# VHH binders against Putative glutamine amidotransferase MTH_191, part 5

Target 1, 304 residues: Putative glutamine amidotransferase MTH_191, of Methanothermobacter thermautotrophicus (o26293)
Amino acid sequence: CGIAGVVYKDGKLHSVGADMTRMLHALQHRGPDSAGFAIYGGLGLEENDYLLNIEVKDKPGLLDMVKETVELVSPIGSDEVIPSVENHIIYRCRITLESFSQLKPLIMDIDSIDDVIVLNGSHSFEMIKDVGSVLEIADRYDTWSKKGTHAIGHTRFSTESIVDRYHAHPFQSYIIPDITVVHNGQITNYWKIREPLERKGHIFETNNDTECIVHYVADKLASGYSLEEALEQSVKDMDGPFSYIVGTPQGVGIAKDQLGLRPGVMAENDEVFAVASEEVSLREVMDTSEVEQISPGEVRVYEI

## First folded at step 19 (VHH; from n5 with S31D)

Design p1
Fold by ESMFold2, fold request of step 21:
Order: sequence, then structure tokens, then C-alpha cells
Structure p1 (fold): chain B 304 residues (1-304), chain A 119 residues (1-119)
Amino acid sequence: as target 1 above (304 residues)
Amino acid sequence: EVQLVESGGGLVQPGGSLRLSCAASGFTFSDYIMSWYRQAPGKGRELVAGISTGGNTDYADSVKGRFTISRDNAKNTLYLQMNSLRPEDTAVYYCVARIWTHSGYSQYWGQGTLVTVSS
């Protein structure tokens, strides 16, 4: 697996979709089974609006059922259908909610429909994740044209486990708004991390390590930690080889386990901070002689 | 205008107890994550304890089992009960309010109250 992140320091819109597409493409050594993006800052939604991102099996009547379910709580604003592979479409729609707290319950209602999976709902970032190669997904969703202030991304190597859209990175937590994680590696003490979160009443949808990471970080933020403090604590609490990048509306954070077995490099210039699993990816958005290895146990936060 | 006013600091012997309070005004208290930070002379600020909007608590390892954070949303007040105090707990204690939104987070800091643990 490969992970990457890019942040523009001026806080203005840049071609981060194109940047991330090039960075992820450079990380694929063989055709990857999946890829994913979280592109922040470019959606331009009104204050109480959200973008829902829903995987729907391509069969008669099912999309209409999804729309009817959404319309019980919100009129549908703009929407679109993106054809995908494996007999599925991706349905995207803009909705309006009275508060963030209504988002997860709506997602759970839509998820209860057979052959329908909500990939995410968000306000400040666009999530793009699908099965296929980076370039196939980029063409399908036109990632080349997406603007934003920062982005994170993930690509999975073809020899890994079962491929599906929902388990592709990024993962999102709804404990706080618009937090995402991409991850490379494994959390070997997974149950020690998950169990306290479940005891607090947090609901896990999967057994995926990355879901565990994003809920952990979100829970620490919800408990009064700063992002840097949450990441520092994660390195102390989590075992196993891992590197992860967290995305928030204000920037990104990076953490690497104490053993440092997963590769990672970063660099910055006057305009851009960039991080990637491999230098070849980093160099797609920055040419500098000052590439820094991410040290074992290191955390780093870049906020706009 | 947002205000966070700490009180209850003072001089106490090792092994003693102290209760800090933080009176909040100028915002919807129940919407905010509340926490206590502390800063000893020459050191950076560190998290002591936090309490979520839903009442879930978290503590720094150095204070677990000795300190208890709580909130009273009806009184817009945050508390820190400090038991079994040690000289290394000597610091200025700050009340902090944070809220996470789709735009990121905002935070407010009180002026602090001094706690001195010595004999």
C-alpha cells in the first residue's frame, strides 16, 4: 500500500486533485486493486449542506428507493450518477441537514437498504474511492480537475486482500466532522484500541485497522486533545508497523510507529508541504534536494 | 465576548487536595469540549484532562486515578478535583474550550490559576 498527502500553505484553491493523482500513480508498482482520495477545501457547499456519496447496485428501482429514503429528511439538491465497475453506480447528492448530528443516522438508514452502501457524507472535502487503477479512477471521477487546499490519498497494491469500495481508504469517522485517515501497515494490538472506543458507545462498521485509527484520533480530539497531541498519543498506544495521514478541514497530520518499518518521506518549500510513502511520489509535486525521512515514532501536523 | 475564569488555585501540601472551577460565558457551553491544561515554569502547556460534550472523560497518564474532571452544563462550569497532589503538579492550570466544525476547530483559553504543591 501507498499513502500520500499535499498541503498548499497559502490556503487557496490549487489543483490538488491533479497533484494527488500523479502522486498515487507514482506509488503503484503493479496495477492496484483500489485507490482513494480526500480532497479538501474545494466543494463550496452552503453552511448546512452535505455531499452524500452512495454506492448503489445497478438494478431497476434501487436508485429511486435511495432517493426516497434521502427525501424523508432532506430535499435533494444537485445530484449525479457516476457509472462504476462490477455492476454498480456511484450516486452523489447534495442535501441539507439542521445539524451535523443528523448525518450519521441518515447514513445508517440508507445503509439499511440491501445492495446499497453509503461511502461517506461530508461538508468540506470530496471523497473519491473505488476499485481499479489510479488512472482508471482518475478518468472515472475526473480527479484531474478537482481543486482544493489539501488532499490525502491511498493506493492498494494488487496482491493484497479482498477488494471493495467501502474498505478502500480513506476512512472517515463521524465522531467529529470531516476527519479522514489513509493508512499503510497494521495495528497489531487492534482490540486493545477498539474495545475502549466501543465502551464509550462508538460504533464500528468494519474490522479494518484504518477505521480503528480514524475513530481513535477523532475520539481524542473530541476529548480535548489537539491534533498533534492525539497523534503523539496514538504512537504510544498503538503497536505494529504503521504510517498514517489524517486529513481535517484545517490540514493534515502524519504519524509513524516506533519501529519505523513503513517507508515515508516528506518535504516542503515556500508553497507546499508534501508527504508520501516513497520519494518518487513526493517528486511529482515538488523538486527539492531537502527530502526528509519520517523518523520512527515521528508525528507532524501541517495546518493552513 | 467569550470568557473563561478559573478559580480555586493556591498553596497545598503534598498529598493534599484542591478543586478548580472554571466559569464560562459568551458561548453555548454544552456544545464545547472542555479541558484543563497546565504549564509549569519553563515547560510547555500539557493536557491534564478533557471532557467531551457527551460527558466522556480522558486523562493524562500522570494524573489518572488522582484527578477527576467534571462539568455542570446548567451552571456553565467546568471542574477539576485534584487529589493526592505531588510537587510535580505545581503549575498554572488553564481552562480550555474547543469546538470542532466542518471548518476545523476553534479554541478559547482562560487566564489560568496557580497551583503550588510544596512543604
Scores: ipSAE 0.570, ipTM 0.849, lowest interface PAE 2.0, mean pLDDT 90
Fold by OpenDDE, look of step 19:
Structure p1 (fold): chain B 304 residues (1-304), chain A 119 residues (1-119)
Amino acid sequence: as target 1 above (304 residues)
Amino acid sequence: EVQLVESGGGLVQPGGSLRLSCAASGFTFSDYIMSWYRQAPGKGRELVAGISTGGNTDYADSVKGRFTISRDNAKNTLYLQMNSLRPEDTAVYYCVARIWTHSGYSQYWGQGTLVTVSS
């Protein structure tokens, strides 16, 4: 798997969609499986508005059921249907909630519908993840034109877990607003990490260790840790080979396991902070002379 | 105006106990993550303990089992019960309020209260 993140330091809108597309494409060494983006800062939603991405099986009346379920909680301001593969559609709708705390329960309600899966709900970023090559997905969703302040991304190889949209990266947690994670590796003490989170009341949707990471980080942030502190603590608590990149509305961070079993590199200049699993990805957004190796157990964070 | 006012600091012998308080005003206390940070002489600031809006707590490894963080939303007050104090706990302790939003986070810091653990 390949992971990447990029932040423009000036806090202005840039072509981060195009940047991330190039960064991820550079990481794609073998056949296409899946790729995903979290693009921050460019969505431009009104206060209390959220964008839902929902995978719906193409069955008569099922989409109507989804809409009805949503409308019980929130009016639908706008929506679109995106054609997809394998008798599924992607339904995207804009909703308005009174509070962020209403988002997870709504998602759970929608997820309870058979043959329906909520891919994510977001305010400050756009989630794009699908099956296919980076370039195919880029063309399908026009990532080239997406503007933002920062982004994270992932490209996956077929030899790993189930290849579907729901299990594709990034993963989001709803413990705090608009946090995402992309991950390269495995958490070997997964249950040791998950159980305390569940005891705190956090609900897991999958058994994917990437979900565990995003909940872990989100929980730390919700408990008073800074992003850097949360990542540092994760390196101490989590076992196994891993590198992961976190996105928040404020910035991006990368964490590398204590033994450095998964790769991680960073480059920074006056304009851009970038991180990735490989140097070739960073070369897409800056000069190679600016690249640094991330040391085992090290974390790097940039917040705008 | 946002205010965080720490109290309860002072001189204590090793093995002793102190209870810090932080009185908050000027913002909706219940919406904020509350935490204690400390800065020892010659060291950087570090998180000591945090408590979420839902009441979940977390502690630095160095203080686990000895310190207890709690909050009273009705009184807009944060507490830190410090037991079995050690010389290495000597620091200025800060009360911190933090909230994560869709725009990132905002935070407020108190002026700090000095805790000195010495024989």
Scores: ipSAE 0.908, ipTM 0.966, lowest interface PAE 0.4, mean pLDDT 94
Fold by ESMFold2, fold request of step 21:
Structure p1 (fold): chain B 304 residues (1-304), chain A 119 residues (1-119)
Amino acid sequence: as target 1 above (304 residues)
Amino acid sequence: EVQLVESGGGLVQPGGSLRLSCAASGFTFSDYIMSWYRQAPGKGRELVAGISTGGNTDYADSVKGRFTISRDNAKNTLYLQMNSLRPEDTAVYYCVARIWTHSGYSQYWGQGTLVTVSS
């Protein structure tokens, strides 16, 4: 798998959707693939507004049930339908909640509808994840036009089995607002990490390593760690080869395991910080001779 | 204005105990994640213990089993019970309040209270 991140240091809107599309395309191999984006800073939502991102099977009456469920909690603001593959649509709508704590319960209510899966709900970033090549997804969602301050992304190398939209990266937590994770590698002590998190009340919906990472990071943030401290602790607690990028409303964080076997490079100039699994990807957004390898056990946090 | 005022520091012998308090004002205390940090002479600040809005706790390895963090939301007060103190626990201890929002996080630091563990 390939991961990438880009941050514009001035905190202004830039073409990060186009940037991330080029970065992920440079990482993608031939064959069936999937890709995912978290694009921060460009949604421009009012306080207490959220964007819901919902996969709905394309059949009569189902979208109306989704809308009815949403409208029990909030009037629907702007919305749109994006046709996707495999007889599904992606329904996106803006809603207003009295507090962040209403978001996950609403998601759970919508998820209870058969043939409906909420991909995410968020305030400060747009999540785009689907099956297909990077360029197919970019055209489907018009990632080329998406503006923001920073973005992270993931593309999966073709496998012998199909991975659906829900299990594509990024993954998100609902304990801490709007944090996302993309990841390469594996956690070889996965259950040692997961069991304490479940005991604290984290609900795991998959057995995916990336979901475990986002729950771990959210738990540490909720327990008084800074982002950098949470990432430093993750490198101490987690075994196995991994490299991951965390997105937050303020920036990104990067962590690499103590063995350092997963590839990763980064570079920075006055305007931009970039990170990618491979240099070819990083060079899509930065032309520099000062590319550095991410060191074993290294943690970096870049905040705007 | 947000205020965090630590108290309870002082000189104590190895093996002794102290209880630190942090009085908070200027924000809704129950909405904030609270933590204790410390800074020994010539070192950077390090997390000692944290407590979530829901009461879940976490501890640095160096203090686990010896220190207990707690909060009293009715009194807007954070506590650190420090038992079995060691000379390496000597530091200025800071109360920290954090809140995570859709814009990221905000944090506030107290002025600190000195704990000296020496014979």
Scores: ipSAE 0.578, ipTM 0.851, lowest interface PAE 2.0, mean pLDDT 89
Fold by ESMFold2, look of step 19:
Structure p1 (fold): chain B 304 residues (1-304), chain A 119 residues (1-119)
Amino acid sequence: as target 1 above (304 residues)
Amino acid sequence: EVQLVESGGGLVQPGGSLRLSCAASGFTFSDYIMSWYRQAPGKGRELVAGISTGGNTDYADSVKGRFTISRDNAKNTLYLQMNSLRPEDTAVYYCVARIWTHSGYSQYWGQGTLVTVSS
């Protein structure tokens, strides 16, 4: 698998969708089975508005049922249907909630509908994830045109096709607003990490170790840690070969396991910070002779 | 105007106990994540304990089992019960309030209260 991140330090809108598309494509090898993006800063929603991102099987009446369920909680503002593969559509709609705490319960209600899966709900970032190659997904969602301040992304490689949009990275936690993770590697003690989080009442939707990472980091932030401190603690608590990038509304964070077994490089100039699994990806957004390898156990945080 | 005022620091012998308080005003206390940080002489600030808006707690490894953080939302007060104190716990202790939003976080720091652990 391959991960990448890009941050524009000036806090202004840049073509981060195009940047991330090039970075992920450079990580692509023959036979990728999914790719995903979290694109921050360009969504432009009003204060109490959220974008829901919903996978719906393309069959009569089902989308209307989804809309009815949403409308029990919020009128639908703007919406969009994006045709996808395997007889599915991606339905996106803008909603208004009284508070962030209403978001996850609404997602769970929509998820209870057969053949419907909420991919995410968010305010400050757009999540794009699907099955297929990076370029197929870029064309489907027009990632080339997406603007923002920063983005993170992921590609997964396989010789077999697997239909699984929900389990593609990024993963999101709703413990705090708009936090995402992309991950390369394996958390070998993830059950020991997961169990305390479940005891606190946090709900896991999958057995995926990347979901465990995003909930862990979000829980630390919700418990008074800074992002850097949360990432430092994760390196101490988590076993296995891993590297991950966390996205927040203010920037990104990067962590690598103590043994440093997964690849990762980063570079920075006055305008841009970039990180990627491989240098060829990094160079799509930065031409520099000062590429750093991410050290064993290293944590970095870049906030705008 | 946001105010965080720590109290309860002082001199204590090793093995002793102290209880710190932080009185908060100028914001909706129950919406904020609360924590204690400390800074020992010649060292940087480090997280000691935190408590979420929902009451979930977390502790630095160095204080687990000895310190207990709590909050009283009705009184806008954060507490830290410190038991089995050690000389390495000597530091200025700060009350910190944070809130995470869709645009990131905001934070406020108190002025600190000195805890000295010596015989």
Scores: ipSAE 0.589, ipTM 0.850, lowest interface PAE 1.8, mean pLDDT 90

Design p1
Fold by ESMFold2, fold request of step 21:
Structure p1 (fold): chain B 304 residues (1-304), chain A 119 residues (1-119)
Amino acid sequence: as target 1 above (304 residues)
Amino acid sequence: EVQLVESGGGLVQPGGSLRLSCAASGFTFSDYIMSWYRQAPGKGRELVAGISTGGNTDYADSVKGRFTISRDNAKNTLYLQMNSLRPEDTAVYYCVARIWTHSGYSQYWGQGTLVTVSS
């Protein structure tokens, strides 16, 4: 698996979708079975608007049920249907909520419909994740044209017999707005990390260790930690070979386990900070002799 | 405007207790994550304790079992009860308010109150 991130320091819109597409494509060594993007800063939504991203099985009447459920809470603004693979469509719609706290309950109501899975809801970033190669997904969602301030992404090659969109990276928390995680490796003590979070009322949707990371970081932020402090504490608390990138509306953070077994490189110039699993990916957005390896136990935060 | 005013600092002997308070105004107090940071002479600021909007608490390892953070949303006041004080607790203590939004977070820092633990 491979992870990547790119941040433009001036806080203005750049072609980060194209950047991330090239970075993830450079990480693929054979056709990966899934890829995912979180593209920040380019949605341009009004203050109380959210983008819902919903996987719907392609069968009569089901999309209409989804729309009816959404419209109990909010009229639907712009929307679109993106045909996908495996007899599914991706339905995306803009909605308006009175507050962020209404988002997760709405998602849970939509999820209660059989053969419907909400992939995410967000304000400041666009989530794109699907089955297929990086280039197939890029064409399907037109990632080449997406603009933003920063992005993170993940590509996966697997010999597993099953892969689906919901378990692809990035993962998201709804406790702190618009926090995302992409991850390589394993958290070998994840149940020990998860149990205290469940006692605090965190609801886990999967047994995936990457979901554990996003809940942990969100919980620390909600408890008064800065992003850097949350990441530093995660390196102390979590076992196993891992590296991960956190996306926030203000930037990115990276963390690597104390043994340093997962690869990772980073670099920056006057315009861009970039991080990737391999140099070939990083060089898609930057050409510099000052490439750094991410050190064992290192935490790095870049906020715009 | 947002204001955070700490009080309750002072000189105390090792093993003693102090109670810090932070009076907050200019924002909806119950919507904010509140925390205490401290800065010892010549060192960086470090998190001491935090309390979420829902009342969940977290503590630095160095103060667990000795310090208790609490908030009174009706009085817009944050507290830190410090027991079994040690000389290494000597620092300026800051009240911090944070809120996370879709565009990132905002934070506000008080001016600090000095705690000196010495005989």
Scores: ipSAE 0.583, ipTM 0.851, lowest interface PAE 1.9, mean pLDDT 89
Fold by OpenDDE, fold request of step 21:
Structure p1 (fold): chain B 304 residues (1-304), chain A 119 residues (1-119)
Amino acid sequence: as target 1 above (304 residues)
Amino acid sequence: EVQLVESGGGLVQPGGSLRLSCAASGFTFSDYIMSWYRQAPGKGRELVAGISTGGNTDYADSVKGRFTISRDNAKNTLYLQMNSLRPEDTAVYYCVARIWTHSGYSQYWGQGTLVTVSS
């Protein structure tokens, strides 16, 4: 797997969709499998509005059932259907909720429908993840034209994990607003990390260790940790080969395991902060003379 | 006007106990994550303990089993019970209020209260 993140320091809108597409394409060394993006700062949604991203099997009446379920909680302001592969469509709709706490329950209700999977609900970032090559997905969702302040992304090969949209990165947690993670590696002490989180009342949807990472970080933030402190603590608590990148509405962070078993690099200049699995990815957004290796056990964070 | 006012600091012998309080005003206390930070001489600020809006608590490894964080939303007050104090616990302790939103986070800091653990 390849992971990447980019932040523009000025807090203005830039072509981060195009940047992330190039960064991820540079990391794609094998045939097509899956790729995903979290693009922050460009949606421009009104207060209390959210964008739902839902995978729906292409069969008669199912989309209507999804819409009816959503409308029980919120009116649908706008929507679109994006054609996808494998007899599925991606349904996107804009909704309005009274509070953030209503989002997870709604998602759970929609997920209870057979042949329907909610990919995510968000306010400050756009989730794009699908099956195919980076370029195919970018064309399908017009990722090239997406603007934002920062983004994270992932490209996966079929030999590394389960190949489907639901298990594609990024993963999101709803413990706090609009936090995402992309991950390269395995958490070998998975149960030791998950059990305490469940005891705190956090609900897991999968057995994927990436979900565990995003819940862990979100829980730390919800308990008073800064992003940097949360990442540092994760490096101490989590075992195994891993590198992961976190996205929040304010910025990006990367964490590398204590032994440095998964790759991670960083580059920074006056305009951009960027992180990735490999240097070739960073070259897409800045000069290579500015690239440095992330040390084992080290974390790097930039918040606008 | 937002205010966080810490109290309860002072001089204590090793093995002793202190109870810190933080009185909050000027914002909706129950909506905020509350935490205690500390800064020892010559060191950076570090999280000591945090309590979520739902009441979940977390502690730095160095204080686990010795410190207890709690909150009273009706009184807009945060507490830190400090038992079995050690010289390395000597620091200025700060009360912090933080809220996460879709635009990031907002936070407020108190002025701090000095805790000195010495024989």
Scores: ipSAE 0.907, ipTM 0.965, lowest interface PAE 0.4, mean pLDDT 95
Fold by ESMFold2, last read:
Structure p1 (fold): chain B 304 residues (1-304), chain A 119 residues (1-119)
Amino acid sequence: as target 1 above (304 residues)
Amino acid sequence: EVQLVESGGGLVQPGGSLRLSCAASGFTFSDYIMSWYRQAPGKGRELVAGISTGGNTDYADSVKGRFTISRDNAKNTLYLQMNSLRPEDTAVYYCVARIWTHSGYSQYWGQGTLVTVSS
């Protein structure tokens, strides 16, 4: 597995979709794959608008049922159908909600429809995740043309594991708006981290440790931590060989476990900050003469 | 104008107790994440305790079991009950309000109240 992130310091729109596509492609290995992107800053939605991203089995009447469910809460603004593999489509629609607190309940209502899975809902970033190689996904969603201020991404290859769209990275939490995580490694004390979050009433949809990470960070932010403080605390609390990148509307954060067993590199110049699992990925967007290794236990936050 | 006013600081002996209050105005208190930070002489600011809009609390390891954060949304007031105080708890304590939005977060800091723990 591989993770990458890129941030443009001027806060303006750049070709981050193309950047992330090249970075992830450089990380990709043989075998069945998945890939995912969170592309921030380019979605351009109006205040109180959200983009829903919904996987729907391609059968008669099902998409109409999804639309009807959405329309109980919001008129559908613009929408799009993207054909995908395994007899599914990806339905995307713009909606308007009175507040962020309406988003998760709507997602849960849509998720209750058989053969329908909401991949995410968001305001400030576009989530693209699917099965296939990085280049197949890039062509399907045209990641090459997507602009933004920053992006994070993930690739994996399977040695025979089940791969599906929902369990691909990034993972998102709805404890606060528009937070995402991509992760490489393992959380070896997973249940010690998850149990306090569940006691607070936070609902887990999976047993994936990346979901646990994004809920942990979001919960710390919702409890008064800064992003840097949340990441520093995560390194103290979490065990195991891990590296993760968190995306927020303001930027990215990086954390690496205290053992530091996995490689990870980052680089910065006057225009760009970038991070990746391997240097070959950084070379796609950054002069390699500026590369530094991520130290054991290191956290880094880059906000625009 | 957003206003956060701390009170209740003072001199206390080791092992003693103190209760801090923070009166808030100029914003919808129940929508904000509230927290206490402290700054000891010569040190940076550090989080002490936080309380979410839903009432969930979190504490720095150094104060767990000794300090209790709470909020009264009807009175727009944040509290910190500090028990079993130690000399290393000596600091200026700040009330902090944060709100997370689609564009990130905004925060407001109070002026602080001094707590001194000494014999």
Scores: ipSAE 0.524, ipTM 0.828, lowest interface PAE 2.2, mean pLDDT 89
Fold by OpenDDE, last read:
Structure p1 (fold): chain B 304 residues (1-304), chain A 119 residues (1-119)
Amino acid sequence: as target 1 above (304 residues)
Amino acid sequence: EVQLVESGGGLVQPGGSLRLSCAASGFTFSDYIMSWYRQAPGKGRELVAGISTGGNTDYADSVKGRFTISRDNAKNTLYLQMNSLRPEDTAVYYCVARIWTHSGYSQYWGQGTLVTVSS
């Protein structure tokens, strides 16, 4: 799989959707794929508003059930239906909550509905996950026109793992607001990492390594670590081949395993900070002369 | 006005104990992640201990089992109980308040309190 991230240093809105599309496309190989985006800074939601992304099987009455469930907690301010593949739709709706703490419970309630999966809820970034090629997904969701300050993304090959929307990257944690991770690799001491998090009360929905990573990082941040410190600690605590990129409302970070078993590269100039699993991805947004190989065990972070 | 005022620092012998306090004002203390950082001479600042809004704690490996972070939201006070102090614990200790929001994070730093561990 491939991972990428891009940050515009000026904190202004740029065509990060287009950038990420190009970056991910450069990483894509032949075959059925999945791809995902977290595009930060461009949603422009009001305070206490959230955007829900929900996968719904395309059958009569099911969407209504979803809406009814949502409306028990929050009015639906706006919504849209995005056609997708495999007899599913992506339902997006804007909701208003009194507090961030209400988001996870609502998501859980919606998830309890058969043939319904909440992909995420967010305020400061747009989550896009779907099955298909990067370009197909880009067209479906119009990622080309998406503006933001920074973004992370992922592309997965069908041969590597289960290709579905729910298991597609990015993964989000709701320990803190709007944190996401895209991951290339495997955490070999997974349970050693997960169990302490569960003891702290963090709820896992899957056995996916990436979920563990995002919860880990989020927990560290929630405990006082900076993003850089959290990533550094993860490199120490986590075993196995991995490279992962984190997105927060503040910026992007990349972590590479201690042995450098998964690739990670960075490019930076006065305008842009970019990271990816491969240099070819960085070339989409920067001159190749600016590319730096991330050393094993190193992390790179840029916060606006 | 936001204020974080550390106290409790001083000179202590190796193996001794100190209890640092941080009095917070000017913001909603209970909403913030609280942590202790330290900076030893010639070294960078490092996280010592952190406590989430929910009360979960985390510690640097170097202080695990020796230091305990706690908070009293009713008193707007953060504590660091430091036991079995070592010379390498000598540093200026800072109280830090941080909050993550959908817009990023905000943080405040105290002025610091000096802890010197020496025979």
Scores: ipSAE 0.910, ipTM 0.967, lowest interface PAE 0.4, mean pLDDT 95

